# VHH binders against 5'-3' exonuclease (pol): the designs that were tried, part 21

Target 1, 302 residues: 5'-3' exonuclease (pol), of Buchnera aphidicola subsp. Baizongia pistaciae (q89ad1)
Amino acid sequence: MIIYKKNVNYLLIDGTSYLYRAYYAFLKFKNNFNKPCGAIYGMLNMLRSMLLKYPYSNIVVIFDSPQKTFRNELFIPYKKNRPKMPNDLKEQILPIHHIIKHIGIPIISIPHVEADDIIGTLATKLYKKKYFILISTNDKDLAQLVNIHIHVLIGTSNIVLDESKVKKKYGIIPKLIPDLLGLMGDNSDNIPGVPTVGKKTALILLKTFGSLENIYNNIEKIPKCLIKKAKTIYNNLHTYKKLAFLSQKLATIKTDINVNITTKKIKMLPPCTTEISNFFLHYKFYNWNKLLKQGLWLKNCK
Short names: E, the ipSAE of ESMFold2; O, the ipSAE of OpenDDE; V2, 0.75 times the mean of E and O plus 0.25 times the DockQ between their complexes.

## First folded at step 5 (VHH; framework vhh_6fv0_2)

Design c1 (from b42 with D99G; at its last look DockQ between E and O 0.79; V2 from the best seeds 0.00; counts 0 for: pae E 9.9 > 2)
Fold by ESMFold2, look of step 5:
Structure c1 (fold): chain B 302 residues (1-302), chain A 124 residues (1-124)
Amino acid sequence: as target 1 above (302 residues)
Amino acid sequence: QVQLQESGGGLVQPGGSLRLSCAASGFTFDDYEMYWVRQAPEKGLEWVSTISSSGSTIYYKDSVKGRFTVSRDNAKNTLYLQMNSLKPEDAAQYYCARGTYYYDSSGEWYFDLRGQGTQVTVSS
């Protein structure tokens, strides 16, 4: 059987997200020289699944690069709690890039630019050209990009999030996710938010006033019956106003980075099956090599 | 100032050897995969070799495999290409390059930094 999605024109894959997921899923996986190769295997496994599920989509993989970005200049602690990439994962990156190339999938990485901003910019440009875009990532913050033609698949879920499903899942429309994070912060990215304001309070305030700006324009009108500890929340909103807007800015994905990426530059190429086979044999992926020779590795079974 | 500077080119007889060097400055050299590419007259850039940031993974174009050896010294911020058994077909301007991981779907690599190059001439 063949499962195909004719309406998804571009599938944008958060490659760094996939890389870490693959690495930690297969920490024990080693090649013949006792070198780690689990990220290679896991990455290929996930990419194959996407190729088979979306056989008519142009797939693009976007990676972070190691350089600091404007967010680090704006707020030094931004993402400082994240550990460095493990050295044994770093050693697997070049082989991963080369096999992705032989499969025919384009890779994008831009120094000093986060993958989120590349994804946001590319998705917006393609949307403006009337394409349908699916973004696959572990980063919940990318849900802010969702609109009628941009959808997101987060984590290992098989549920594609449209506008309605983002609102149902997160309690707010996609465009207000940066406002939500401006209030509640994000511990994983070391985005501070407003002290004592958590998700429940932030959602109530945003549903009542419509935006972070409107909350502050109407700060005197926060009714005490609407939220618990309204006095404490009011004081902290007032005291940490600059921090709230800084946090919103840090959480906002750029859609306008100055790059020259055309649809010609992100079009998939035919796979180079000889090089894929050599790669599979080198890493002892013998079952996959058998499927490749049968024409089944890049196609649905049957 | 972010810069790559190639050196070590020159005139060599067929079968001879040259060692190219590439000095990097103004960026964290250890964070990047590095490339050797070359350009013969009236041809586009041709990929020669890739070396990972640690130096642990290396790829060569088939026509130079066994004759060329790429290496790097991260303490000196320097990339090397040892070229042995040189052929007239190897004559070109040689560049070291820093990649952006961008891959053009038409098979062309996009490099965000490249030096001015060093000329390798092979003549009898």
Scores: ipSAE 0.006, ipTM 0.459, lowest interface PAE 9.9, mean pLDDT 82
Fold by OpenDDE, look of step 5:
Structure c1 (fold): chain B 302 residues (1-302), chain A 124 residues (1-124)
Amino acid sequence: as target 1 above (302 residues)
Amino acid sequence: QVQLQESGGGLVQPGGSLRLSCAASGFTFDDYEMYWVRQAPEKGLEWVSTISSSGSTIYYKDSVKGRFTVSRDNAKNTLYLQMNSLKPEDAAQYYCARGTYYYDSSGEWYFDLRGQGTQVTVSS
């Protein structure tokens, strides 16, 4: 569903999500020196789109750090199925940071903290101040943060997840998404969940009992609420109780990261057109440089 | 313990040279872009230079271009700043910082890890 909401106070961009999307979308994109720059180009293209679509919003880009997080400490296999960042992508990180700075967009990255947790924390803080927040990401698990003032934009598309859309997509309200993932697992992040408990079963249980905790508080009632494999599910829930809660914890976005980031610090600066132009020329983005000189590249930007 | 330690500062005459070093410990050095920043008396923190994790990408403040050279030795976990043709306006406390940063509407730089700094004085 295309939801046009012009009154977005803050646009939180999952920079890491953007980065990988850009990288794979423009794998063949090389500069005149045969150097990969597709991630740079793609990132800028996506950011420009967002700047134009949300000209009056405060935009901030949040990135992951390459370091292990508390989740790795809790569960060693966490995200172990994900490949390491390619070297040619790694080399594009600093240029991306550099150009974003000159565009005037704040960047946040914290060692040993996932971008999702920074986003969650920042969104929560802004929410408490009664701002409307739009989170742009390709990671749909951030839907757990959705409420009346926090929506999730799928990438740079016009698909916005509000509470209704989240319910439709997941079959459950946003706050129970971690519970759902605690039960069924999440293969993308190598979160195990409870064996033999799939999405359907998990939804039945959550709808019946209201939470993971309440499911376990009422575990003896499980055979009455399930039609198929009730005994097996009961046994597995019992056996893998610790794993279920661990999985829930892993799937839960933190909203209380200790970061000294205030709303005052999350403001855009005027763009440095000279440095942007130099950057474009360096990477042979001539069309963009032309637009920049004409005042059209950032025409709708703050 | 995660730390950065600068060295190599001192007193030089205008036109002189200094080489600063920054020793990193307690973290994977080659995973981070590194920064040189400086702070003169009664001035805010000023960005000087940035170098990518591999050293393949480098940026300089305009006022130091052609005079300063940043480099790194990942095998030694060390960051360097060769400063030539020093000017009085270069006098400051110089810091190395790890590549985790943000900036606010005032343009101020913030880093999660920064050394204690080394003093550079330029005087005739």
Scores: ipSAE 0.331, ipTM 0.704, lowest interface PAE 2.3, mean pLDDT 90
ESMFold2 (binder alone), look of step 5: mean pLDDT 80; pTM 0.792

Design c2 (from b42 with S53Y; at its last look DockQ between E and O 0.60; V2 from the best seeds 0.00; counts 0 for: pae E 11.1 > 2)
Fold by ESMFold2, look of step 5:
Structure c2 (fold): chain B 302 residues (1-302), chain A 124 residues (1-124)
Amino acid sequence: as target 1 above (302 residues)
Amino acid sequence: QVQLQESGGGLVQPGGSLRLSCAASGFTFDDYEMYWVRQAPEKGLEWVSTISYSGSTIYYKDSVKGRFTVSRDNAKNTLYLQMNSLKPEDAAQYYCARDTYYYDSSGEWYFDLRGQGTQVTVSS
């Protein structure tokens, strides 16, 4: 069977996003010891789906580190409101990492570096080498990386977002997503933004002036007839200018992290079929073990 | 802030046993998976074992399976490595680690070492 997907050279997967998606999709899935194993099943199910959809792509999984990053040092409350990882999800991480490695998919995780910055840096380096990159994530912030050869799949959507589709879906071009978050903030990451400035107002301002910098260079020209509570918005923009640019900096993905990640180090390797089979039998994934032994789990049949 | 202190190394004959300890402080020990790594003279760091936060999931390098046993006591913030049937190739400086990063699927490991390690010497 031939798969009619766009030819993507590298598929960069936000592994932490996939972990949480899998965990919450299969909360009731438990092993023989009444311990949760749904994140393991869900993660493998999603990765297999991507292997089948993109059989010629080199897949790389990137995980967050819990360590402080430059963003935590720049703004101590950054991500403070995020809940601690559930214990039953944490129990499943080590098995997940080891099975991914046995499948032959490279994993990248760097202490003190967020996965977004690893993805941004790697995608940019691969783009400069003339590769086509697809990023799969649940984080809308990665849409800022989209250009002619870097595309993003956000959430469970099957729609690959190029630059024009990011504009249609989010109302702003990819480059301005950090500016949008600089204005409206991000409650999930505890990024402050400008008080009272929500998404609708932020989009009007960015469409009018083109950037956060231009908004502030033209603050007296704010289109008051298009904005609810324009006097309050004007006052808050002026009062909280430092917070707006701090928030923009927190939301900007780095593409210049100084790490030696070479094409050789991210190359997929042949699967270790014996170890995968033992894993599937341990977790009672018998149908998958049957497919694996038939050569159908990791590769499409002819 | 993270502090890890390795102990329990020494001189042992081939076939002998040693029990290593790693005392942890400065973080919530039972929230983290832990690692044992080793470094022989003129060699890079080599991953030995990984244990999950509760101790329920354990992985070993193939060459030590059946001879080494990793465990943890979360009430005492302590990680252990029981080494049996020691071989000359096990001689190394042993470290425990909390944090790791890696760049490929071949098992290449990079570790943030916080302690001085403990020397295991295996001689005839």
Scores: ipSAE 0.005, ipTM 0.432, lowest interface PAE 11.1, mean pLDDT 82
Fold by OpenDDE, look of step 5:
Structure c2 (fold): chain B 302 residues (1-302), chain A 124 residues (1-124)
Amino acid sequence: as target 1 above (302 residues)
Amino acid sequence: QVQLQESGGGLVQPGGSLRLSCAASGFTFDDYEMYWVRQAPEKGLEWVSTISYSGSTIYYKDSVKGRFTVSRDNAKNTLYLQMNSLKPEDAAQYYCARDTYYYDSSGEWYFDLRGQGTQVTVSS
C-alpha cells in the first residue's frame, strides 16, 4: 500500500544511506569524466527526486561520521562485518557536500555520532513542535521512530511506513523493534541477539510479555509459552541475558543526542544556480545543466 | 590530543605573498577534508578554501581564485595555503579546520576542530 502525504514539514534524508545506494547503483555510470562520479550523480538524482516530490518540505541531509561511536565502545564487533568505504567513493564525498550546499540543503554530520541518532534526535525535537516528519532511508530499522507524526519513506520509493505498516512488516509496534532486534539480532550491523532465538520466537515472546525486560521478569514462564525448543530457548535466554540487553541497546536509536540544532539552523537556502551549473559542467552533466538553465532541474527554484 | 596549529602569518605589503601551514596531530589526517577559513575584525567567519582527503578535489572562494593555492601533504599531516597577490581585504585571522559538521541557512560555517589561527596583515 502506497501512502503518500504531501504535507510533510520536514524531510530528513539519511545521506549515508543515499550515498551507498547511489554508489552501487551507478558503478557502471560513464560520463567521460576521468574521476569516479557515479555516486555523485546518483546522489543528485535521488535528491532531485525528493526536491521535486516534496517541494514545500524542508529537506535536511544527515551523514555518518567516519569516526567510532559509542556503539563501537560498547561492542567491539559492531559493524565490523562492513567493509571500509572504497577510495573511489571517498573521493566523491567532498563534491557531494559541495553541491548539496549550493542546492541550498542543510547538512548535518557530527563526529562520533551515527546519522541514525542524529535523525532520531532531530525527528523527536520536531515532533515535539507538532511538525510532520518524513524520514527517507534504506535502513528499515529506523522504523522504530515511527509514530503519528513520524513516518519512514523507503529510499526514494513511494513506500511509506506508518505504524500500521510497521506492524505488518515487523509483526510488532515500532517502539518494540529494538527489543525484537535485541532478541533475534541484526546481521547487517553484526548485532548478535540471543542464539537460537529467531524472529518468530522473538515475536511470540514480545507479544506474550510486552517487552524484553518483561520477558526476563517472567523467564520462568517461557517453557509454557513456546511449543518448540522451549528448553533450549529458555537456557539461551538465561545464559545470554546480558547480550540480549546489549543487543537491544545497540539497536536502539538515540533521540537525545546533545546537539544544538534548531529549526532556524536547518532551514533551506535558495539554490545558487551559478555554482550548480559550474558543477554540472565540471562533471559533464550536460543534460542537467540544460534543465537547470531552463528552470526545470528544480521545480521550486526561485 | 587532537590538534590543528597554523603558522606562516605576518605583515605583508599589498601584492605580497605568504604561505600558511597547518600542522595536524592526534587524528588520521588523510581521512578528513580540510578547510581554510578566515575572520576579519568585526566580520563573521568566512570560507576560503576546501581540499579533499587526497587533494584531488579543491574549491576556492571566488575572491581568492587565481591568487590562493591550497595543498596538503598527507605524509607530513600538513595543510598549506599559498597566498599570492595579497590585498588589504585579505587581512584576517586565518584558521585551518577539519570537517564542517553542518551548515545552516545563515551560511555560517561550523567545525568540530579548528586551530588557533595565524594573523595575516596587509599594509595599506
Scores: ipSAE 0.249, ipTM 0.668, lowest interface PAE 2.3, mean pLDDT 89
ESMFold2 (binder alone), look of step 5: mean pLDDT 79; pTM 0.790

Design c3 (from b42 with S53Y D99G; at its last look DockQ between E and O 0.74; V2 from the best seeds 0.00; counts 0 for: pae E 4.3 > 2)
Fold by ESMFold2, look of step 5:
Structure c3 (fold): chain B 302 residues (1-302), chain A 124 residues (1-124)
Amino acid sequence: as target 1 above (302 residues)
Amino acid sequence: QVQLQESGGGLVQPGGSLRLSCAASGFTFDDYEMYWVRQAPEKGLEWVSTISYSGSTIYYKDSVKGRFTVSRDNAKNTLYLQMNSLKPEDAAQYYCARGTYYYDSSGEWYFDLRGQGTQVTVSS
């Protein structure tokens, strides 16, 4: 178990999901000017935890950018039902980026590209180079990337999801998660799926036929495979076929985006301890500044 | 169509002042952190200042702190740099830049949009 922590070569952090988790965990935390700073504190707390837990791993943080992506061109309502970022969270982003830089953790954000696609592409490139990758995120959809060398931590769980744990948790193998979402949709991302097809029905169909494509190649046999509502489900699958495949495409993480990101460019840098100390003093994080001066807050880059 | 255009450079004596402007067009200006960077002859790009979306958080390079003031007017889509007490070492081509966060192992920033620049020359 300790050996597994040493064996993680790269830890890819979904920075946007960490940002929101930190914000909602520390809503009442404010600085001397009565301005919220809980997202700053929470983000640093989570990153420190990962630095201490994975001292031999190269850590990279990936953020979304504000620009439209190919998914917005493909389906205009994509993610449109998401609430706007709270203004007091938006104001904490620049300080968070500033301190992550001074800790020496590289940040990646690419215009017009979702963080998920950056993570998927980078994880795949590193996997092909024989590295072991851990992805830390709140986004369940990233479980589709899991294979023998790519594992995922989702949410606040301490349980690393490998292929077997993804199947136990979601009911299907990682590569079929986009097919599952193509059928059932995803309300959080405003991905429609097929009306009346929920998780139970989608899992039965995928376990029976193996893929979204195979379900449609065997559409005439569907009533025999289902217990209830077979006629309604058959009609909706037939009527909404294009929507199912659009939904699958929206849910599929790209692993081949055209970027020049090399292992040399994502290597961690030595921390700028003076700048970290100034930051901690500015935000009145005095206990952390004491730990930093004692060499107990950070582990140095490998 | 998406553009940043700097202006306000020129020749000043040591101790003098200049005010640089950067006009943004073709994008939602207040969605972005904005940067001032500079390049002296035979030198790489040097970060000068960063300002948050609203202007509420500002960072400066140590050597300009207390002398330079960055600001933004989101209604006018304009970024400003007030430079006081100018020194010969401040002479450079000054660029405004729109932020995207890609860091390499040298610790350098990458920006997805940068203007053409405006020259600041300090005589003596």
Scores: ipSAE 0.302, ipTM 0.706, lowest interface PAE 4.3, mean pLDDT 84
Fold by OpenDDE, look of step 5:
Structure c3 (fold): chain B 302 residues (1-302), chain A 124 residues (1-124)
Amino acid sequence: as target 1 above (302 residues)
Amino acid sequence: QVQLQESGGGLVQPGGSLRLSCAASGFTFDDYEMYWVRQAPEKGLEWVSTISYSGSTIYYKDSVKGRFTVSRDNAKNTLYLQMNSLKPEDAAQYYCARGTYYYDSSGEWYFDLRGQGTQVTVSS
């Protein structure tokens, strides 16, 4: 569903999500020296798109830390199914940070904290100040943050998730997404959930009882509300109660990370055109350099 | 224990040279980009240089370009800063650091790991 709003105060970009998307989209993109730079190019392309699309919004890019987080401590298998970052991508991170800085976009990366939790925390803080926040990410799990002031933009598309759209997509309201994932698991993050409980079953249970907690408060009623495999599901829910709540916790985005992030600190700065030009020339982005010189590359920058 | 330890500081005359070293331990050194930062008396922490994990990408503060050279030896878990043509304004406590987050509007640098530093004094 395409929802376009001009009054976005803050655009929070999941930089890690953008990074990987850019990397795979431009995997064959190399400079004149046969050096991979597709992630750099792709990242800039996406950021430019956002800058042009949301010229009056304050943009912030948030990245993951390579360090382990509290989730790793809670559940050792968490995200263990994900491959390590390739070296050719890893090498592109510093240039990306460098160019983003000179574009004037604030960057946030906190050791031992996932980008999602930073986004959740920052969005919450901004929400409390009555700002409208748009989160741009390819991670659908961030939909749990959606409310009247926080929407999720799917990547660089025009698909915006509001509360209604989230409900339509997931079959449940945003705040229950962690509960849903607690039941059914999340293979992407290697969150186990409850065995044999799939999305359909989880939705039935959540719609019937209202929350994971309430499901367990009424666990004896479960066989009456399920048509198929009721006994098995009941037994598994009972057996894997701890795992269900652990999975819910793992799937819950933190909104209270203790970070000294203020609106003043995340304000965009004027771009440094000289450094940007040097960067473009270095990577042989001549077309962009031409546009930059013409004042057409960063139209929203003051 | 995860730590960084700087060495190589000292007293030099203007125009002199020093080579700083930073020994890393307790973590996989080549997984991280590394930073040199410095703090002069009564001044804030300022960024000097950054080097990527492989050393293929390097950035310098403008005031040190052409005079300072950052390098790393991943086999030795060591970061280096060759400082030539030193000036009085280069006098500071020099630190190596791992990782960073920052706010563009404030210009502040934050690191999850930083050494104890090594003192560089430039005086005639």
Scores: ipSAE 0.574, ipTM 0.820, lowest interface PAE 1.0, mean pLDDT 91
ESMFold2 (binder alone), look of step 5: mean pLDDT 79; pTM 0.787

Design c4 (from b39 with Y35S D99G; at its last look DockQ between E and O 0.01; V2 from the best seeds 0.00; counts 0 for: pae O 13.6 > 2, placed apart)
Fold by OpenDDE, look of step 5:
Structure c4 (fold): chain B 302 residues (1-302), chain A 124 residues (1-124)
Amino acid sequence: as target 1 above (302 residues)
Amino acid sequence: QVQLQESGGGLVQPGGSLRLSCAASGFTFSDYEMSWVRQAPEKGLEWVSTISSSGSTIYYKDSVKGRFTVSRDNAKNTLYLQMNSLKPEDAAQYYCARGTYYYDSSGEWYFDLRGQGTQVTVSS
């Protein structure tokens, strides 16, 4: 049986990750409402699950900005492979924000800043205040933030990444994940990495030299460290040095975003049951409304 | 209406067996993780077993491992608990529960829906 630490002070939810998961999970969800509501339903379902699972944790939902970020400026192809948000999903964003607010969960969205960077920054700030932080996301690259006070929950599952699990998954410690991605790239975000350098090679190099920087400080030793394609890899590392570091930078979650986020601003508020009920009735979530009236829908002890 | 209804409880002798059933209605049963919990007299609610929505993942309380078997039939919207080699300490009101569960070192367990329960008595 999976046993996890109960004392989660803050639960940081990757709202954007949740949103897309909800959207696709409930794409065919029908409740006789004339407007798309699958993402709304899915989001609420996941949030409710988290509220029930972590009743004593302060929950914060963080969303991406639709605007371009510094990464787009650094590397034009960054996330260009991502499809545009569907219109039927876009229409559900405001209602989702509305209902989350009335549930009493604070939302953070900052123009031109990615959710990951907000999460990284907030987690770091809270960590420094001796809080334990759990990050809930489907983006496993946030594992780079993992330490003794920051763990990553895979979505709404019971799978939690601590430092040991990150090592097992990636083959490297959390802080070197950006280095790893700098070498091997990240297709999901269209981060190029170094040509012909795959995960295996990257891991060998990082384990041998300790960091991307140190790899390049010792680049002449690489042919002696690799068995296969050593010359090719050496040449590519040399040729694409700038690209490697750019890729690392793109893959690195910022922890120092210049935003005024205080603990007061991320405090949960009591739920507004009247507004929640109205919302449920509007979207014909009758079962949830019934549960709400019975005091069974929200079990937030805040 | 969303509800769970337990059945199959009764009186058995030590070493005996019972099979509990839980009928789910009012929701998509196959979408939810399900659990069995129990409450003995003058004791708090105790987690017994959990089974994932697909049935692929199963957890048991240590004291019931090897004796109890949880299963589910999603086509019938039914959760089962086969209890073998029953002991006096197993006597309790048994409940079927739905939803996300949380278990920590303190033994605390959370759920969002619970049935009315079925009584299991173990006596010689």
Scores: ipSAE 0.000, ipTM 0.227, lowest interface PAE 13.6, mean pLDDT 88
Fold by ESMFold2, look of step 5:
Structure c4 (fold): chain B 302 residues (1-302), chain A 124 residues (1-124)
Amino acid sequence: as target 1 above (302 residues)
Amino acid sequence: QVQLQESGGGLVQPGGSLRLSCAASGFTFSDYEMSWVRQAPEKGLEWVSTISSSGSTIYYKDSVKGRFTVSRDNAKNTLYLQMNSLKPEDAAQYYCARGTYYYDSSGEWYFDLRGQGTQVTVSS
């Protein structure tokens, strides 16, 4: 397997997913730092790995905001099942933003806008300008954005998902992922879907009829289909039609946010090595400071 | 509704001091980082300082380090900026901003501003 590194023009990093992964990866380790720093260290470790892997790519980090979005207005329980951010993680956010700035990586966080919609909008705009985009995230919903030149890295996998790998992994083409979630729901985001319709049934329906809209245009054919519990599924699809389309809408990533973010505004800056060194010394990251002084921490990052 | 109200601006001589306040309502103040931002005539927005939700971590623009002090009182939902040794270059409309900030590669800052700001004027 070959992972293409040179052909990526933009690397869009889901910063909130990185933040949480870093925090929980280092929660169980004792350290001798004077301040909470596990998320700081983990975030920097993951970002450094990306800087080294993609030295010619323009890297951008996108964070969620804590504010309500249109999805919360549309469906009050949306994401309400998620725990509140731990206080010791909150204390690490400002240092993380500070060091990312000194490395020269642009950060985007827009009040009332989810990171997914910012990523979807940026990826789409850059794709239309003929660029190649890689999105790095833990959020599987971002696979809906995949096309010929927008690819996704999910989780800790080194496997870049293109269109064919999304279809192999999820059973459906990227653009139908919102339709799949409209039927089966998504417990992680508290998206309801249609009762009794799981992934297997939803895939059969989508492969048979082609879209959520077409399923409902042909709903009277469902009792005669060779699917498990066809009559129960027909009744629930009929009863919960509005919930299915609400769920699809909640799962659909926006690609048209009017935020006036241009390629000039997301270009990386040269790193400020003096400030990076001061940061490393402050947090007692002495091994990294040694590498920085040897020119080995940020090599080929400019 | 989310509201931020800045106060404490005024006219001061070079080398003088002012203390700005920002009263917050309509949201859980203690959950948010807060920033001070300023705008001089015919200039864009300029970040001044940021303080973490608990107040334990603070960052300053280089030109104000040692002269300005940010603090917060989460029981009173109030953000403060103590400005000492004021210079003519500090004259601006000062705003408080809620939450995280955004910057781009050109150095432009984007902030969640909710108030009218308070004017700081420095003249001999």
Scores: ipSAE 0.006, ipTM 0.353, lowest interface PAE 12.4, mean pLDDT 82
ESMFold2 (binder alone), look of step 5: mean pLDDT 79; pTM 0.791

